# Ledger of designs, part 14: VH-VL binders against UPF0246 protein Cphy_1568

Target 1, 255 residues: UPF0246 protein Cphy_1568, of Lachnoclostridium phytofermentans (a9kqm9)
Amino acid sequence: MRIIISPAKKMVENIEALPVCGEPSFIDQTNQLLTYLKSLSYEEAKEIWNCNDQLATMNFERIASMNLKTKLTPAILSYQGIQYQYMAPEVLEKDQLEYIQEHLYILSGFYGILKPLDGVTAYRLEMQAKVNLSDKKDLYEFWGSLLYNKLREETDFILNLASKEYSKCIERYVTEDVRLVTCVFGERKGEKVIEKGTYAKMARGEMVRYMAEHKISTMSEVKKFDRLDFSYDENLSNETKLVFLKGESNVRDRK

## First folded at step 19 (VH-VL)

Design u5 (from r5 with light chain A56E)
Fold by OpenDDE, fold request of step 20:
Formats: structure tokens, sequence, C-alpha cells
Structure u5 (fold): chain C 255 residues (1-255), chain A 119 residues (1-119), chain B 109 residues (1-109)
């Protein structure tokens, strides 16, 4: 089993918290992107980053001196946001950290795919960014099937806790020999399931922590997730989607 | 641990200038941006401007464009806001706020500096 | 400039109740551009939410941000006594000024 999650937009450098263990699998492609970014004007870069002037200015300054080999932070500690708050990687026990190092991947527009302890530097580049790099028009084209193939080499089961924007890089290339299952965290509203961003992020982070705490390896175990008032709904779920509903006691639907 | 400490209160006459300092500690100041915000008593927060510490690039609200200068001294990890041609309506608490490592979120705020402009 | 209008001006509630604060922008802003602050009397503002929906480190779970485009909401699921304060939204627009809303005062009923 491999778990995929989204990165956070906000990144920090923390070179002292945990040691870096390994480098991004596609560091060469990342270097290609970095070189590309360094060649851009401020306006071009700002457009790609899709951010305000303040952030663009800071990022432009940062990218000019960016070095992918120095002052690295473990990926799992570099991202800041609700998902990562609830994952709380900084307080994971040794065996839990080993679990996520083995099973968890972070998708990234800049790095493609990361292991938790891969060394990264702070960057701004979302997967949906439009780029003009070689014959590629965006990062989806740039990465192509590369990220999926990385996962495919390791597993026939992918648990998708990533947002759609990032999971697209994987979903588009899924082959018959690989099962990709997406977790949906939402609330029932009539016959629909509504995902609220905040709760979804919370749940995704908590799910990763849950899985690490219990060394989850099967889908049946994933279905037993019951934190943050979420419970598995069998009726709304299928072979490719696990639906967890907030505020409902559907313990009987868990397998 | 990470904090911004601003200079003390100021009492100024109309037409004069005031320069408020904001000293950062506990984080890498050179990789930060600092915004200045003021608030008159019982009034809303008002954005003045910002500076990217590394480059020194600034931007000001149009209202203050001709009267405000934001600077920084990287050697002392201090940002400055100077407001000239002071008026009574400039009487307010002035805050500096800084982000952390180009995070584009102003996590850290100074304690505020009261500037009183009176005849 | 982008004008942020917060509503209501004053929200009178009791501890334990849910608070819903609105921030409307005069024009569409990206999620990159919206933050929420809490300010208590005599204190500097404190960042609660950034990027419209991300909760700042150390901020209690009862605070949540939602919305996009021109409509943003800060929700306090269950008010605690210490939550009674003034709340401001700020937009980090594509270009300055990075304006604030006029604030919503959450007061004890």
Amino acid sequence: as target 1 above (255 residues)
Amino acid sequence: QMQLVQSGPEVKKPGTSVKVSCKASGFEFTRSAVQWVRQARGQRLEWIGWIVVGSGKTNYAQKFQERVTITRDMSTSTAYMELSSLRSEDTAVYYCAADFQYSNSFDYWGQGTMVTVSS
Amino acid sequence: EIVLTQSPGTLSLSPGERATLSCRASQSVSDYYLAWYQQKPGQAPRLLIYYATERETGIPDRFSGSGSGTDFTLTISRLEPEDFAVYYCQQYGDSPPYTFGQGTKVEIK
C-alpha cells in the first residue's frame, strides 16, 4: 500500500527538527523546473505562482538563490497547513515515522513526488500551474506518467488522500493491475456528500496519523477510521471510493 | 521566542516626522517581509505598506505614498516606518507585522507604538 | 482598491454558541489573499486563518475559515470566553493596498 497526499502551499525551513533521509526521486526534473523558473521574469513567475505581489516578490528573490542541495528540510516537516497539523509528524513515534516513510508519498508540483524525509527547500509551485517548458504546457504534462510509474513500481494499491488537483497526476494513468481508492470526507446533505475543505484536510491528516499509529495495511482497516466524528458509509462507497461521513454513527457499515 | 519589539510611544507636533522601529528576534529576518498597519482609537486596522527585507522592495498604500518610507536594517534585524508631515489624524497605534520565511502570512506582530500628534 | 465589508458589525452571543462572521470583497480575490485576525483590546492582532481556509499554528480547532471569490466566512464552532473580541479580515490582493475589513465585534450577550 502507498498513500498519496497533497502538499501545503505554505512551506517553512526547519533543518534542525529531523534529519533528512534521502533525496527526491526526481531531483533531475526538479532541477529542470528550477532552471526554468530562474529564467523567468518577475511577471512570468508571478503568473505561474498565481500569487500576490508580496509573495511573488519574495518567491522571486528566493528562487534566484535557491539551491536544492543545501539547507534542506524533511518534506513532511516543511509543509504547513491543517492537514499537516492533524498529521502532526513532529510528534510521531519512531515506528510511526518509519511507517509513513515506507508508505506515504507527498505529491508536489515542484518535486513531483516525495517521501516524508526527502530533503526539500521551500518553494512555490502548484501542480495546476501553467508552464512553458519545452513542449509541455503545464506540470501535468511535464510529469506525465512519471509519478504514477513510481508508485506502480512499489504497489498495486494506492490510497488516495490527495486533492483532485494533485491526484490527477496519478488517476490519469492508473492501470488495471493497480487499485486506486480515494477517500472522501464529507457531510450528508440530502443525497449528496459535501466536502468542506477544512474538514477534509483535517480528516486527511488524521487518517495518515491513524494509519501510522495502527500500522494500517488493508482497506478494511482503513474503513475502521472513526476519528473527528467521521464514520465509514458502505452504501456510498464502492471499489474506488471510500466515503466517510461526519456526524453519523454508521459503525455497522464498517467492514 | 520569535517576536517583534517596537519602539516606544511618540508625541509629535503637526508637520513633523516620526520614525518607528520594529526589531525582530528569534527568526531569520532577512527572509521575511514586514508590513505596517495602524489603528486609530476605536477604528479599523489600516494598511500602510510593506517591505521585503531581503531586497528592500517596498509598496505603500496610495494614501501614504507621499509621506511614508519603510526601510530595514538587516544587520540589526530592524524594520522602520517613517511618516512625515504628521497630522492629528495620524494619531494611532502603529503595528509592524512579519511573516516567517516568505510564508506570506503575518504570524508575528509587534506590540504596537502609540503615536500622538497634537499641537 | 478592494473593499472588504464585514458583517455583522456586532455579534452578540453566549459562550458555547456558534459564531459566523462574513467578509465580502468588492471584487473577487484568490484564496491566497484572505486572512482572518483576532484582536483584543489593547493588543495587537493575532493571525487566525490564512489562505482563506488554513488555520494558523496554535489556533484552536473551533476556528475555521471558508469561502472563495468574494465571500468568505470565519466560523467559531463553540465560543469560548476568550473568543469575545474584534475580528478582521484582510485581503492580500494581487496588488496593494492589502486592505482590512472594518471588523466584527463578537461580544457577550
Scores: ipSAE 0.724, ipTM 0.897, lowest interface PAE 0.8, mean pLDDT 93
Fold by OpenDDE, last read:
Structure u5 (fold): chain C 255 residues (1-255), chain A 119 residues (1-119), chain B 109 residues (1-109)
Amino acid sequence: as target 1 above (255 residues)
Amino acid sequence: QMQLVQSGPEVKKPGTSVKVSCKASGFEFTRSAVQWVRQARGQRLEWIGWIVVGSGKTNYAQKFQERVTITRDMSTSTAYMELSSLRSEDTAVYYCAADFQYSNSFDYWGQGTMVTVSS
Amino acid sequence: EIVLTQSPGTLSLSPGERATLSCRASQSVSDYYLAWYQQKPGQAPRLLIYYATERETGIPDRFSGSGSGTDFTLTISRLEPEDFAVYYCQQYGDSPPYTFGQGTKVEIK
């Protein structure tokens, strides 16, 4: 089993927190992107980063001096956001860290795919970014099937906890020999499931933590996830989709 | 641990200038941006301007463009906001806020500096 | 400039109730660059939410941000006594000025 999650937009650099253990698998491609970004004007870069002037200015300066080999932070500690807060990698026990190091991958527009302890620098580059690099017009084209193939080499089962933006780079290349299962965290509204971004992010992070705590390896065990008032709904789920609904756990106990 | 400490209260006459300082500690100041915000008593927050510490690049609200200067001293990890041609309406608490490591989320705020402009 | 309009001006609620605060932008805010702050009397603003939906470290789970484009919402699922304060939204989108809303006062009923 391999688990895929989305990165966060906000990144921090913490060189002293945990030792870096490993280099991004596609560091050469990352270097290519870095070189490309360094060649851009401010306006061009800002457009690619899709950020405000302040952030673009800072990023522009940062990129100019960026070195992918120095001042590295473990990937799992570099990303900041709700998902990562709930994952709480900084308080994971040794065996839990080992679990995520083995099973968890972080998708990235800049790095492609990361292990939790891969050394990274802070960057701004979303997967949806439009680039003009070689014959490629966006990062989806740039990465192509490379990220999926990396996963395929390691597993025939991918648990998708990533947002659609990032999971697309995997989903489009899935072959028959690989099972990709997407977890959906939402609320029931009639016959529809509504995903609220905040709760979904919380749940995704918590799911990773849950899996690490219990060393989860099967779909059946994933279905037992019951944190944050989420519960598995069998009727809304199928072989490729696990639906967790918020606020329905108490209804089951009253029947 | 990470904090911004601002200079003390100021009492100024109309037409004069005030320079408020904001000293950063506990984080890498050179990798941050600082915004300045003011708030008159019982009023809303008002954005003044910002500075990217590394480059020194600034931008000001149009209202203040002719009277405000935001600077930084990287050696002392201190940002400054100078407001000239002071008016009674400039009486307010002035805040500095900084982001951490180019996050562009201003999660660190100074304690505020009261500036009183009176004749 | 982008004008942010918050509503309501005052929200009177009791502890335990749900609070919903609105922030409407005069034009679309790029890439969800919206922040929510809490301010108590005599204190500096405190960041609650950034990037419209991300919760700042140390902020309780009862605070959540949602929305996109021109419409943003801060939700406090269950008000605690310490949550009664003034809340501001700020846009830091494509270009300055990075304006604030006029604020919503959440007061005890």
Scores: ipSAE 0.717, ipTM 0.896, lowest interface PAE 0.7, mean pLDDT 93
Fold by OpenDDE, look of step 19:
Parts: structure tokens; sequence; C-alpha cells
Structure u5 (fold): chain C 255 residues (1-255), chain A 119 residues (1-119), chain B 109 residues (1-109)
């Protein structure tokens, strides 16, 4: 089993953090992207980053001096946000860290796919960014099936905890020999499930932690996830989708 | 510990200038942006301007464009805000805040510097 | 410039109650351009929420940000005594100025 998650927009560089234990699998492609970004004007770069002048200016300077081999931070500790707060990688025990190192991948617009302890530098590049590189018009085209193939080499079961923007780079290439299961964290509204971004991020992070804590390896075990007032709903779920509903536990007890 | 430490309180006469310092520690100052914000007693926060530390690029609110200068010294990890032609209305607590690690948010704030302009 | 209007001006509540604070922008603001701050008397502002919805490190779970476009909300699910303060929103629009709202005072009822 491999777990995929989204990166965070905010990144920190902490060279004093846990040791880096690996290099991104597609570092060459990342270098290609970096070279490309370095060749851009400020305006062009700003457009690609889709950010304000402050961030664009800072990123422009950062890119100009960026070195992918120095001052590296473990990927899992570099990303900041709700998902990663709830994952709380900084307080994972050794065996839990080993678990995520083995099972968890972080999707990235810049790095493609990362293991938790891959060394990364802070960057700004979302998967949906429009780039003109190597006759490719966006990062989806740029990465193509490379990311999926990486996963495919390792597993026939992918648990998708990534956002749609990032999971697209995997979903579109899924073959019959691989089972991709997407977790949905939402609230029931009639017959529909509404995903609130904040809660979804919380749940995704918590799920990863849960899986690491319990060394989860089966779908049945994933279904037992019950943190943050989420509970598995069998009726809304299927072979490719696990639906967890918030606040439904009380309803079940009343039935 | 990441922190911004500002210079002490200032008492100034109208027409003079004040320069407030903001010293950063515990984080990479060169990879940050610093904004200056002021707040008169009982009033709202008012944005003055900002500087990207690496490039030295600045932007100022229109209200202050003619009177404010924001600078930085990377060697001392210190940002500065100088306000000239001081008026009584400039009496306020002035804050510096830093955008740490390109977060596009100002996570760290100085303790504030009280600037009093009185005749 | 983008004008941020916060509402209500004052919110009187008791500990344990839910607080909902609004920040309305005069024009659309990207989610990663909106932040919420807490300010207690005599203290500097403290970042609570960035990117409209992301909690700053160390901020309790009872604080949450939501919204997009022109309408943003800060929610305190269960007010603690220490939560009574003034709250400001700030936008980091495409270009400066990075304006603040006028603030919402959350006071004890």
Amino acid sequence: as target 1 above (255 residues)
Amino acid sequence: QMQLVQSGPEVKKPGTSVKVSCKASGFEFTRSAVQWVRQARGQRLEWIGWIVVGSGKTNYAQKFQERVTITRDMSTSTAYMELSSLRSEDTAVYYCAADFQYSNSFDYWGQGTMVTVSS
Amino acid sequence: EIVLTQSPGTLSLSPGERATLSCRASQSVSDYYLAWYQQKPGQAPRLLIYYATERETGIPDRFSGSGSGTDFTLTISRLEPEDFAVYYCQQYGDSPPYTFGQGTKVEIK
C-alpha cells in the first residue's frame, strides 16, 4: 500500500530538523523545472506562481539562488498547514516515521513525488501551474505518467488522501492492476456529501497519523478510522471511494 | 526562538523625523519580508508599508509615500522605518512584522514602538 | 485599494459560546491573500489564520477560517476567556497596500 497526499503551499526550511534520508526520485526533472524557472522574467514567473507581488518578488529571488542539493529539509517537515499539523510528523515515533517513509508519498508540482524524508528546498509551484516546458503546457503534461509509474512499481493499492488537483496526476493513469481508493471526508447534507476544505485537510492529516500509529496495511483497517468525529459510511462508499462522515456517530447509535 | 525586537519609545516634535528599528532573530532574515503597521490609541491597525529584505524592494501606502522610508540592514538583521514631517496624528504604536519563510503571511510581530508627537 | 469591512463592530458573548466574525472585501481576494489576527490590549497582533483557512502553528483548533472571494469568516467554536480581544483581517492582494479591516471586538457579555 502507498498513501498519497497533497503538499502545502507554505513551506519552511529547517536544516536542523530530522536528517534527510533520500533524494527525490525525479530530481532531474525538478532541475529541469528549476532551470526553466530561472530563465523566466519576473512577470512570467509571477504568472506561473499565481501569487501577489510580495510572494512573487521573494520567490523570484529564491529561485535565482536556489540549489537543490544544499540546505535541504525533510519533505514531511517542510510543508506547513492544517493537514500537516494534524499529521504532526515532528512528534512521530521512530516506528511511525518508518511507516510513513515506507508507505507515504507527497505529491508536488516541483518535485513530482516525494518520500517523507526526501530532502527539499522551499518552493512555490502548484500542480495546476501553467508552464511551457519541453512542449508541455502544464505540469500535468510535464510529469505525465511518471508519478503514477513510480507508485505502480511499488504497489497495487494506492490510498488517495490528496486533493483533486494533485490526485489528478495519478488518477488519469491508473491501470486495472492497481486499486486506487480515494478517501472522502465530509458532512451529510441530504443524500449528498459536502466536503469542507478545512475539515478534509484535518482528516487527511489525522488519517495519515492514524495509519502510522496503527501500522495500517489494509482497507478494512482504514475503514476503522474514527477520529475527529468522522466515521466510515459503508452505504456511501464503494470499491474506489471511502466516505467518512462527520457527526454521524450519534445517528448510528439512535438506529 | 523567532522574534522581532523593536527600538524603544520615541518622543518627537512636529516636523521632525523618527526612525524605528526592528531586529530579527531566530530566523533567516534575508528570506523574509517586513511590513510596518501602526495603531493609534483605540484605533484600527493601519498599514504603512513593507520591504522585501533580499531585494530591498519597498511599497508604501499612498498616505505615507512622501514621508516614509523603509530600509533593512541584512548584516544586522534589522529593518527600519523612518517617518518624516511628523504630525500629532502620527502618534501611535508602530509595529514591524515579518513574513517568515515566504509564507505570504506575517507570522511574527515586534512588541511595538510608541511614537509620541507633541509640541 | 481593497477595503476590508469587518462585522460586527462588537460581539458580546459569554465563554463557551460560538463567535462568528465577518470580513468583507470591496473586491475579490484570493484565499492565500487573507489573514486573521488577534490583538489583546497592550499587545501586538498575533497571527491566527493565513491563506483564509490555514491555522498558524500553535493556534488552538477552536479557531477556524473560511470563505473566499469577498466574504471571509473567522469562527471561534467555543470562546475561552483568553479569546476576548480584537480581531483584524488583512488582505495581501495582488498589489499593496495590504489593508486591514477595522476590527471586531469580542467582549465578554
Scores: ipSAE 0.690, ipTM 0.888, lowest interface PAE 1.0, mean pLDDT 93

Design u5 (from r5 with light chain A56E)
Fold by ESMFold2, fold request of step 20:
Structure u5 (fold): chain C 255 residues (1-255), chain A 119 residues (1-119), chain B 109 residues (1-109)
Amino acid sequence: as target 1 above (255 residues)
Amino acid sequence: QMQLVQSGPEVKKPGTSVKVSCKASGFEFTRSAVQWVRQARGQRLEWIGWIVVGSGKTNYAQKFQERVTITRDMSTSTAYMELSSLRSEDTAVYYCAADFQYSNSFDYWGQGTMVTVSS
Amino acid sequence: EIVLTQSPGTLSLSPGERATLSCRASQSVSDYYLAWYQQKPGQAPRLLIYYATERETGIPDRFSGSGSGTDFTLTISRLEPEDFAVYYCQQYGDSPPYTFGQGTKVEIK
């Protein structure tokens, strides 16, 4: 089994808590993207980053001095936000770290796919960026099937905990010999199941932690997830979708 | 550890200028953007402008365009906001806030500097 | 200029109750540029939520942000005594000036 998760937009440099253990698998492609970004005018770069002038100015300066080999942070500590707060990677025990390093992959528009302890530098490049490189119209075309093929070499079962924006780069290429299963985290409201984005990020992070703590290797074990008052719902689930519902007594506090 | 420390309170007469300092410590100042914001008693926060520390590029709210200058000194890790032609309605607490390491969030705030303009 | 209108102006509640604070923008704001702050008298604002929904490091999980487009919400699931304060939303998108809402004062009843 292999698990995919999304990156986050906010990144920090932090080398003190966990060691860097490895180099991103597609560092050569990352170098191509960096060279391309360095070739852009300010206005072209701002358009690709799709951001305000303050942030574009800061990032234009960052790209000019960026070095992919220095000031590296383990990927799983570099990304910030609710998903990563609930995963709490800085307090994982040694055997839990070994589990995630074997099973977990972080998707990235800039790096492609990352193991948790791969060394990264902070960057800004969203998967939806309209990068025009090597006759490719965007990053989805740039990465093509490379990321899926990497996963396919290692597993016939992918557990999807990534957002749609990122999981598309795998889903587009899934072949019949690989099972991709998406976890859905929702709340029952009246007769409907409602998914709130913040709760989904919390649950995705907690699921990674849960799996690392119990060294989960099968789908039947994944179905036993019961943290944050979620539980598996067999009736809403199928072979490609595992639905987890938040308990009725807690829905009042978490909307 | 990581902090922004502003200069002390100032009392000024109308028509004069004030220069407020904001010293960064515990992080790499050159990789920051600093915004300046003010708050009159009982009122909302009002944005004045920003500076990207590395380049020195600035942007000011139109209301302040002809009266404000935001600068920095990288050797002392200090940002400055100078407001000229002071009026009584400029009486407020002035804050600096930093977006550090390209985070696109203003995580660090100075303690505020009270500027009083009275005739 | 993007105007942020917060409601209610004042919210009087007891400890343990749920607080829901609204911020409405005069035009669409990208989630990426919306933040929530807490401010106590005589103190600087404290960042709670960035990118509309992300919780800053060290902020208790009783604080959460939601919404998009023109309508944003800050929720405090169970009020603690230290949560008495004024809360502001801010947008800092591609069209300066950056603007703040007028604030919602949360009073402990």
Scores: ipSAE 0.687, ipTM 0.866, lowest interface PAE 1.8, mean pLDDT 90
Fold by ESMFold2, last read:
Order: sequence, then structure tokens, then C-alpha cells
Structure u5 (fold): chain C 255 residues (1-255), chain A 119 residues (1-119), chain B 109 residues (1-109)
Amino acid sequence: as target 1 above (255 residues)
Amino acid sequence: QMQLVQSGPEVKKPGTSVKVSCKASGFEFTRSAVQWVRQARGQRLEWIGWIVVGSGKTNYAQKFQERVTITRDMSTSTAYMELSSLRSEDTAVYYCAADFQYSNSFDYWGQGTMVTVSS
Amino acid sequence: EIVLTQSPGTLSLSPGERATLSCRASQSVSDYYLAWYQQKPGQAPRLLIYYATERETGIPDRFSGSGSGTDFTLTISRLEPEDFAVYYCQQYGDSPPYTFGQGTKVEIK
């Protein structure tokens, strides 16, 4: 089984809690993207980054001096945000870290796909960026089937905990011999399920942690997830979608 | 420990200038942007401007454009905000805050510098 | 200029209660540029929430941000004594100036 998760926009460097234990699988493609970004004018780069002038100015300087081989941080520690806070990778035990290093992949517009302990430098490039490199119109076209093929060589079961923005780069290429199953986290309101972004990010991080703690490798074990007041709902689920519902205090479910 | 330490309180007469310093320690200053804001007592925070430390590029709120200069000294890891032609309404606590390592968030704040403009 | 209007102006509650603070923008603000701060008397603002919904490192999990576009919310699920303070939202998008809301004071009832 392999688990995919989204990156985060906020990144930090020089975290000493865990060692770097590898190089990104597609570093050559990352070098192509870096060369492309360095060739852009300020205005072109700001458009690609889709950001304010303060951040564009900072990132224009960062790209000019970026080195992909030095000052590296383990990917799982570099990304910041609520998903990563609930995963809490810095407090995982050694065998739990070995589990995530074997089973977990982080998707990235810049690196393609990352193992948790791959060494990365902080960057700004979202998967939806409209890069125009080698006659490719965007990053989805640039990466093509490379990321899926990497996963396919290792597993026939992919658990999707990534946002749609990132999981599209896998979903579009899935073949009949690989099962891709998406976890959905929501709240019951009457007879409907509604999703809130914060619930989803919290639950995705906690699911990774839960799986590492219990060394989970089967879909039946994933269905037992019950943290953060979530529980699996068989009626709303199917073979490609596992739905988890968060309970509501002082409200009883109605038929 | 990452820190921003500001210069001490100032008492100034109308028509003069004040220069507030904001010294960074524990992080790479050149990879930061620093914003300056102020807060008069009982009032909301008011943005003055920012500087991107590496390039020295600045942006100021229109209200302050003719009176403010934001600078930095990379050798001392210090940002500065100078406000000229002081008026009594400029009496406020002035804060620096940093966006470090391209995070696009103002994680670090100085302790504040009280500037009192009194005749 | 983007005006941020916070409501209510004052929220009087007891420890253990849920607090819901609103920030409305005069124009759409990207989530990426919306932050929430806590400020106590005599102290600098403390970053709580960035990118509208992301919790800063070291902030207790009872704090959460939500909303998008023109409507943003800070929620404190169960108030602790240390949470009685003034809360500000800030936007820092591509249309200067960066602006703050007027604040919501959360006080002991």
C-alpha cells in the first residue's frame, strides 16, 4: 500500500529533529523547472507564483540563489500547517518513521513526488502553475504519467489523502491493475455530509499518524479510524471512497 | 531563539523625526521581509509599509509616503523606520514584524516602541 | 483599500464557552493573505492563524480559522482564562495597504 498526501505552501528549513535520508526521485525534472524559473522576468515569475509583490520580490531573489544540493531539510518536516501538525512527524517513534518512509509519498509541483525523509529546499510552485516548458502548457502536462508510474512499480493499492489539486496528477493515469481509494472526511448535517477544510486537513494528518502507529496495510484496517471524533460510515462509502463522519455534541442522528 | 528587539521609547517634539530600530537575531535576516505597523492607544493596528531585506525594495502606505523611510543594515541585521514631520497624532506604539524564510506569514513581532509626540 | 470589519465589537463570555469571531472584507481576499492575531494589554500581537485556516506552531488546538472570500471566522472551542484578549484579523494581499480589522474584545462575563 502507498499513501499520498498534499504538500503545504508554508515551508521551513534547517530542522534538525530528523536526518535527510534520500534524494527526490525526479531531481532532474526539478532542475529543469528551476532553470525555467530562473529564466523568467520578475513580472512573468510573479504571474506564475500568483502572489503579492512582497512575496514575489522575496521569491525572485530566492530562485536566483537556489541550490538543490545543499541546505536540505527532510520533506516531512519542511512542510508546515495543520495537516502536518496533526501528523506530528517529529514525535514519531523509529519504527513509525520507518513505516512512513516506506508507505508515504508527498506530492509536489516542484519535486513531483517525495518520500518523507527526502532532502528538499523551500520553494514556491503550486501544481496549478501555468509553466510553459518543453511545449508543456502546465505542470500536470509536464509531470505526465511519471508520478503514477513511480507508485505503480511499488504497489497495487494507493490510499488517497491528498487534495484534488494534487491527486489529479495520479488519478488521471490510474490503470485497472491499481486500486485508488480516497478518504473523505466530513460532518453529518441532517441526512447530508458537509466537508469543512479544517476537518479534512486535521483528519488527513491524523490518519497518517494513526496508520504509522498501527502499521496499517489494508483497507479494512483503515476503516477502523476513529480519531478526532470521526468514524467510518459504510452506507456512504464504496470501493473507491471511504467516508468518515465527525460526530456532533447534543445532537442525535435522525433517520 | 528567533527574536526581533526594538529600540527604546522616544519622546519627541512636533516637527522633528524619529528613527526606530528592529534588530533580528536567530534567523537569516537577508531572507526576510519586515513590515512596520503602529497602534495608537485604543485604536486598531495601522500598516506603515514593508521592506524586503535582500533587495531593499520598499512599499509604503499612501498616508505615510511623504514622511516615512524604511531601511535596513545587513551587517547588523537591523531594520529601521524613520518618520519625519512628527505630529501629536503620531503618538503610538510602533511594531516591526517579520515574514521569515518566504513563509508569507508574520510570525515574529518586536516588543514595540512607544513614540510620544508632545510639545 | 480593503476594509476589514470585525464583529462583535465585544464578546462577553465565561471560561469554557465557545467564542465565534467574525471578520468581513469589503472585497474578496485570498485565504493565503488572511491572518488572525491575539493581543493582550502591553504586548505585541501574537500570530494565531495564517492563510485563513492554518494554525501557527505552538497555538493550542482550541483555536481554528475558517471562511473564504469576504467572510472569515475565528473560533475558540472552549475559552481558557488566558484567551481573554483582543483579536484582530489582517489582510496583506496584492492591493496595498495591508489592513487590520478594528478588533473584537473577548472579555470575562
Scores: ipSAE 0.671, ipTM 0.855, lowest interface PAE 1.8, mean pLDDT 90
Fold by ESMFold2, last read:
Structure u5 (fold): chain C 255 residues (1-255), chain A 119 residues (1-119), chain B 109 residues (1-109)
Amino acid sequence: as target 1 above (255 residues)
Amino acid sequence: QMQLVQSGPEVKKPGTSVKVSCKASGFEFTRSAVQWVRQARGQRLEWIGWIVVGSGKTNYAQKFQERVTITRDMSTSTAYMELSSLRSEDTAVYYCAADFQYSNSFDYWGQGTMVTVSS
Amino acid sequence: EIVLTQSPGTLSLSPGERATLSCRASQSVSDYYLAWYQQKPGQAPRLLIYYATERETGIPDRFSGSGSGTDFTLTISRLEPEDFAVYYCQQYGDSPPYTFGQGTKVEIK
C-alpha cells in the first residue's frame, strides 16, 4: 500500500526534529524546472506564481540564489498547515516514522513526488502553474505519467488522501493493475455529502497518523477510522471511494 | 526564539520626523519582508508600506508616499520606518510585522512603538 | 482600494458560546491573501488564520476560518476567557494598499 497526500503552500526551513534521509526521486526534473524559472523575467515569473508583488519580489530573489543541495529540511516537517498539524510528524515514534517513510508520498509541483524524509528547499510552484517547458503547457503535462509509474513500481494499491488539484497527476494515468481508492471526509446535507475544507484537511492528517500508529496495511483497517467524530459509511462508498461522515452516531447527537 | 523588538516611545513636535526601528532576532532577516502598520486610539490598523529585506524594494500606501521612507540594515537585522512632516493625526502605535521564509503570512509582530505628536 | 467591512461591530457573549465574525470585501479577494488577527489591549496583533482557512502554529483548534471571494468568516467554537478581544481581518492582495477591517470586539456578556 502507498498513501498520497497534498503538500502545503506554507513551508519552513532548518527544522532539526528529524533527519534528512534521502534525495527526491526526480531531482533532475526539479533542476530543469529551477533552470527554467531562473530564465524568466520578473513579470513572467510573477505570472507563473500568480501572486502579489511582495511575494513575487521575494520569490524572484529566492529563485536567483536557490540551491537544491543546501539548507535542506525533511519534506514532512517543511510543509505547514492544518493537515500537517494533525499529522504531527515531529512526535511520531521510531516505528511510526519507519511506517510513513515506507508508505507515504507527498505530491509536489516542484519535486513531483517526495518521501517524508527527503531533503527539500522551500519553494513556490503550484501544480496548476502554466509552465511552458519542452512544449509542455503546464505541470500536469510536464510530469506526465512519471509520478504514477514510480508508484506502480512499488504497489498495486494507492490510498488517495490528496486534494483533487494534486491527485489528478496520478489519477489520469491509473492502469487496471493498480487500485486507486480515494478517502472522502464530509457531512451529510440532505442527499449530498459536503466537504468542509478545514475538517477534511484535519481528517487527512489524522488518517496518516492513525495508519502509522496501527501500521495499517489493508483497506478493511482503513475503514475502521473513527477519529474527529468521523465514521465510515458503507452505503455512500464503493470500490474506489471510501466515504467518512462526521457525526453519524445518532440522528439527534450533533455534539 | 524568533522575535521583533521595536524602539521605545517617542514624543515629537509637529513638523519634525520620527524613525522607528524594528530589530529581528532568531531568524534569517535577509529572507523576510517587513510591513509597517499603525493604529491610532480607537481606530483600525492602517497599512503604511512594506520592504523586501533582500533587495530593499519598497512599496508605500499612496497616503504616505511623500512622507515615509522604509529602510533596513542587514548587518544589524533591523528595519526602519521614518515618517516626516509629522502632524497630530500621526499620533499612533506603529507596528512592524514580518513575513519570514517566503510564507506569505505575517507571523511575527513587534511590540509596537507609541509615537505622540503634540506641541 | 479594497474595503473590508466587519460585522458585528461588537459581539457580547458568555464563555462557552460560539462566536461567528464576518469580514466582507468590496471586491473579490483571493483566500491566499486573507488573514485574521486577535488583538488585546496594549498588545500587538496575533496571527490566527492565514490563507483564509489555515490555522497558524500554536493557535487552538477552536479557531477556524472559512469563506471565499467577498465573504469570509472567523468562528470560535467555544469561547474561552482569553478569547475576549478585538478581531481584525486583513487583505494583502495584488492591488495595494493592504487593508484591514475595522474590527469586531468580542466581549463578555
Scores: ipSAE 0.713, ipTM 0.873, lowest interface PAE 1.7, mean pLDDT 90

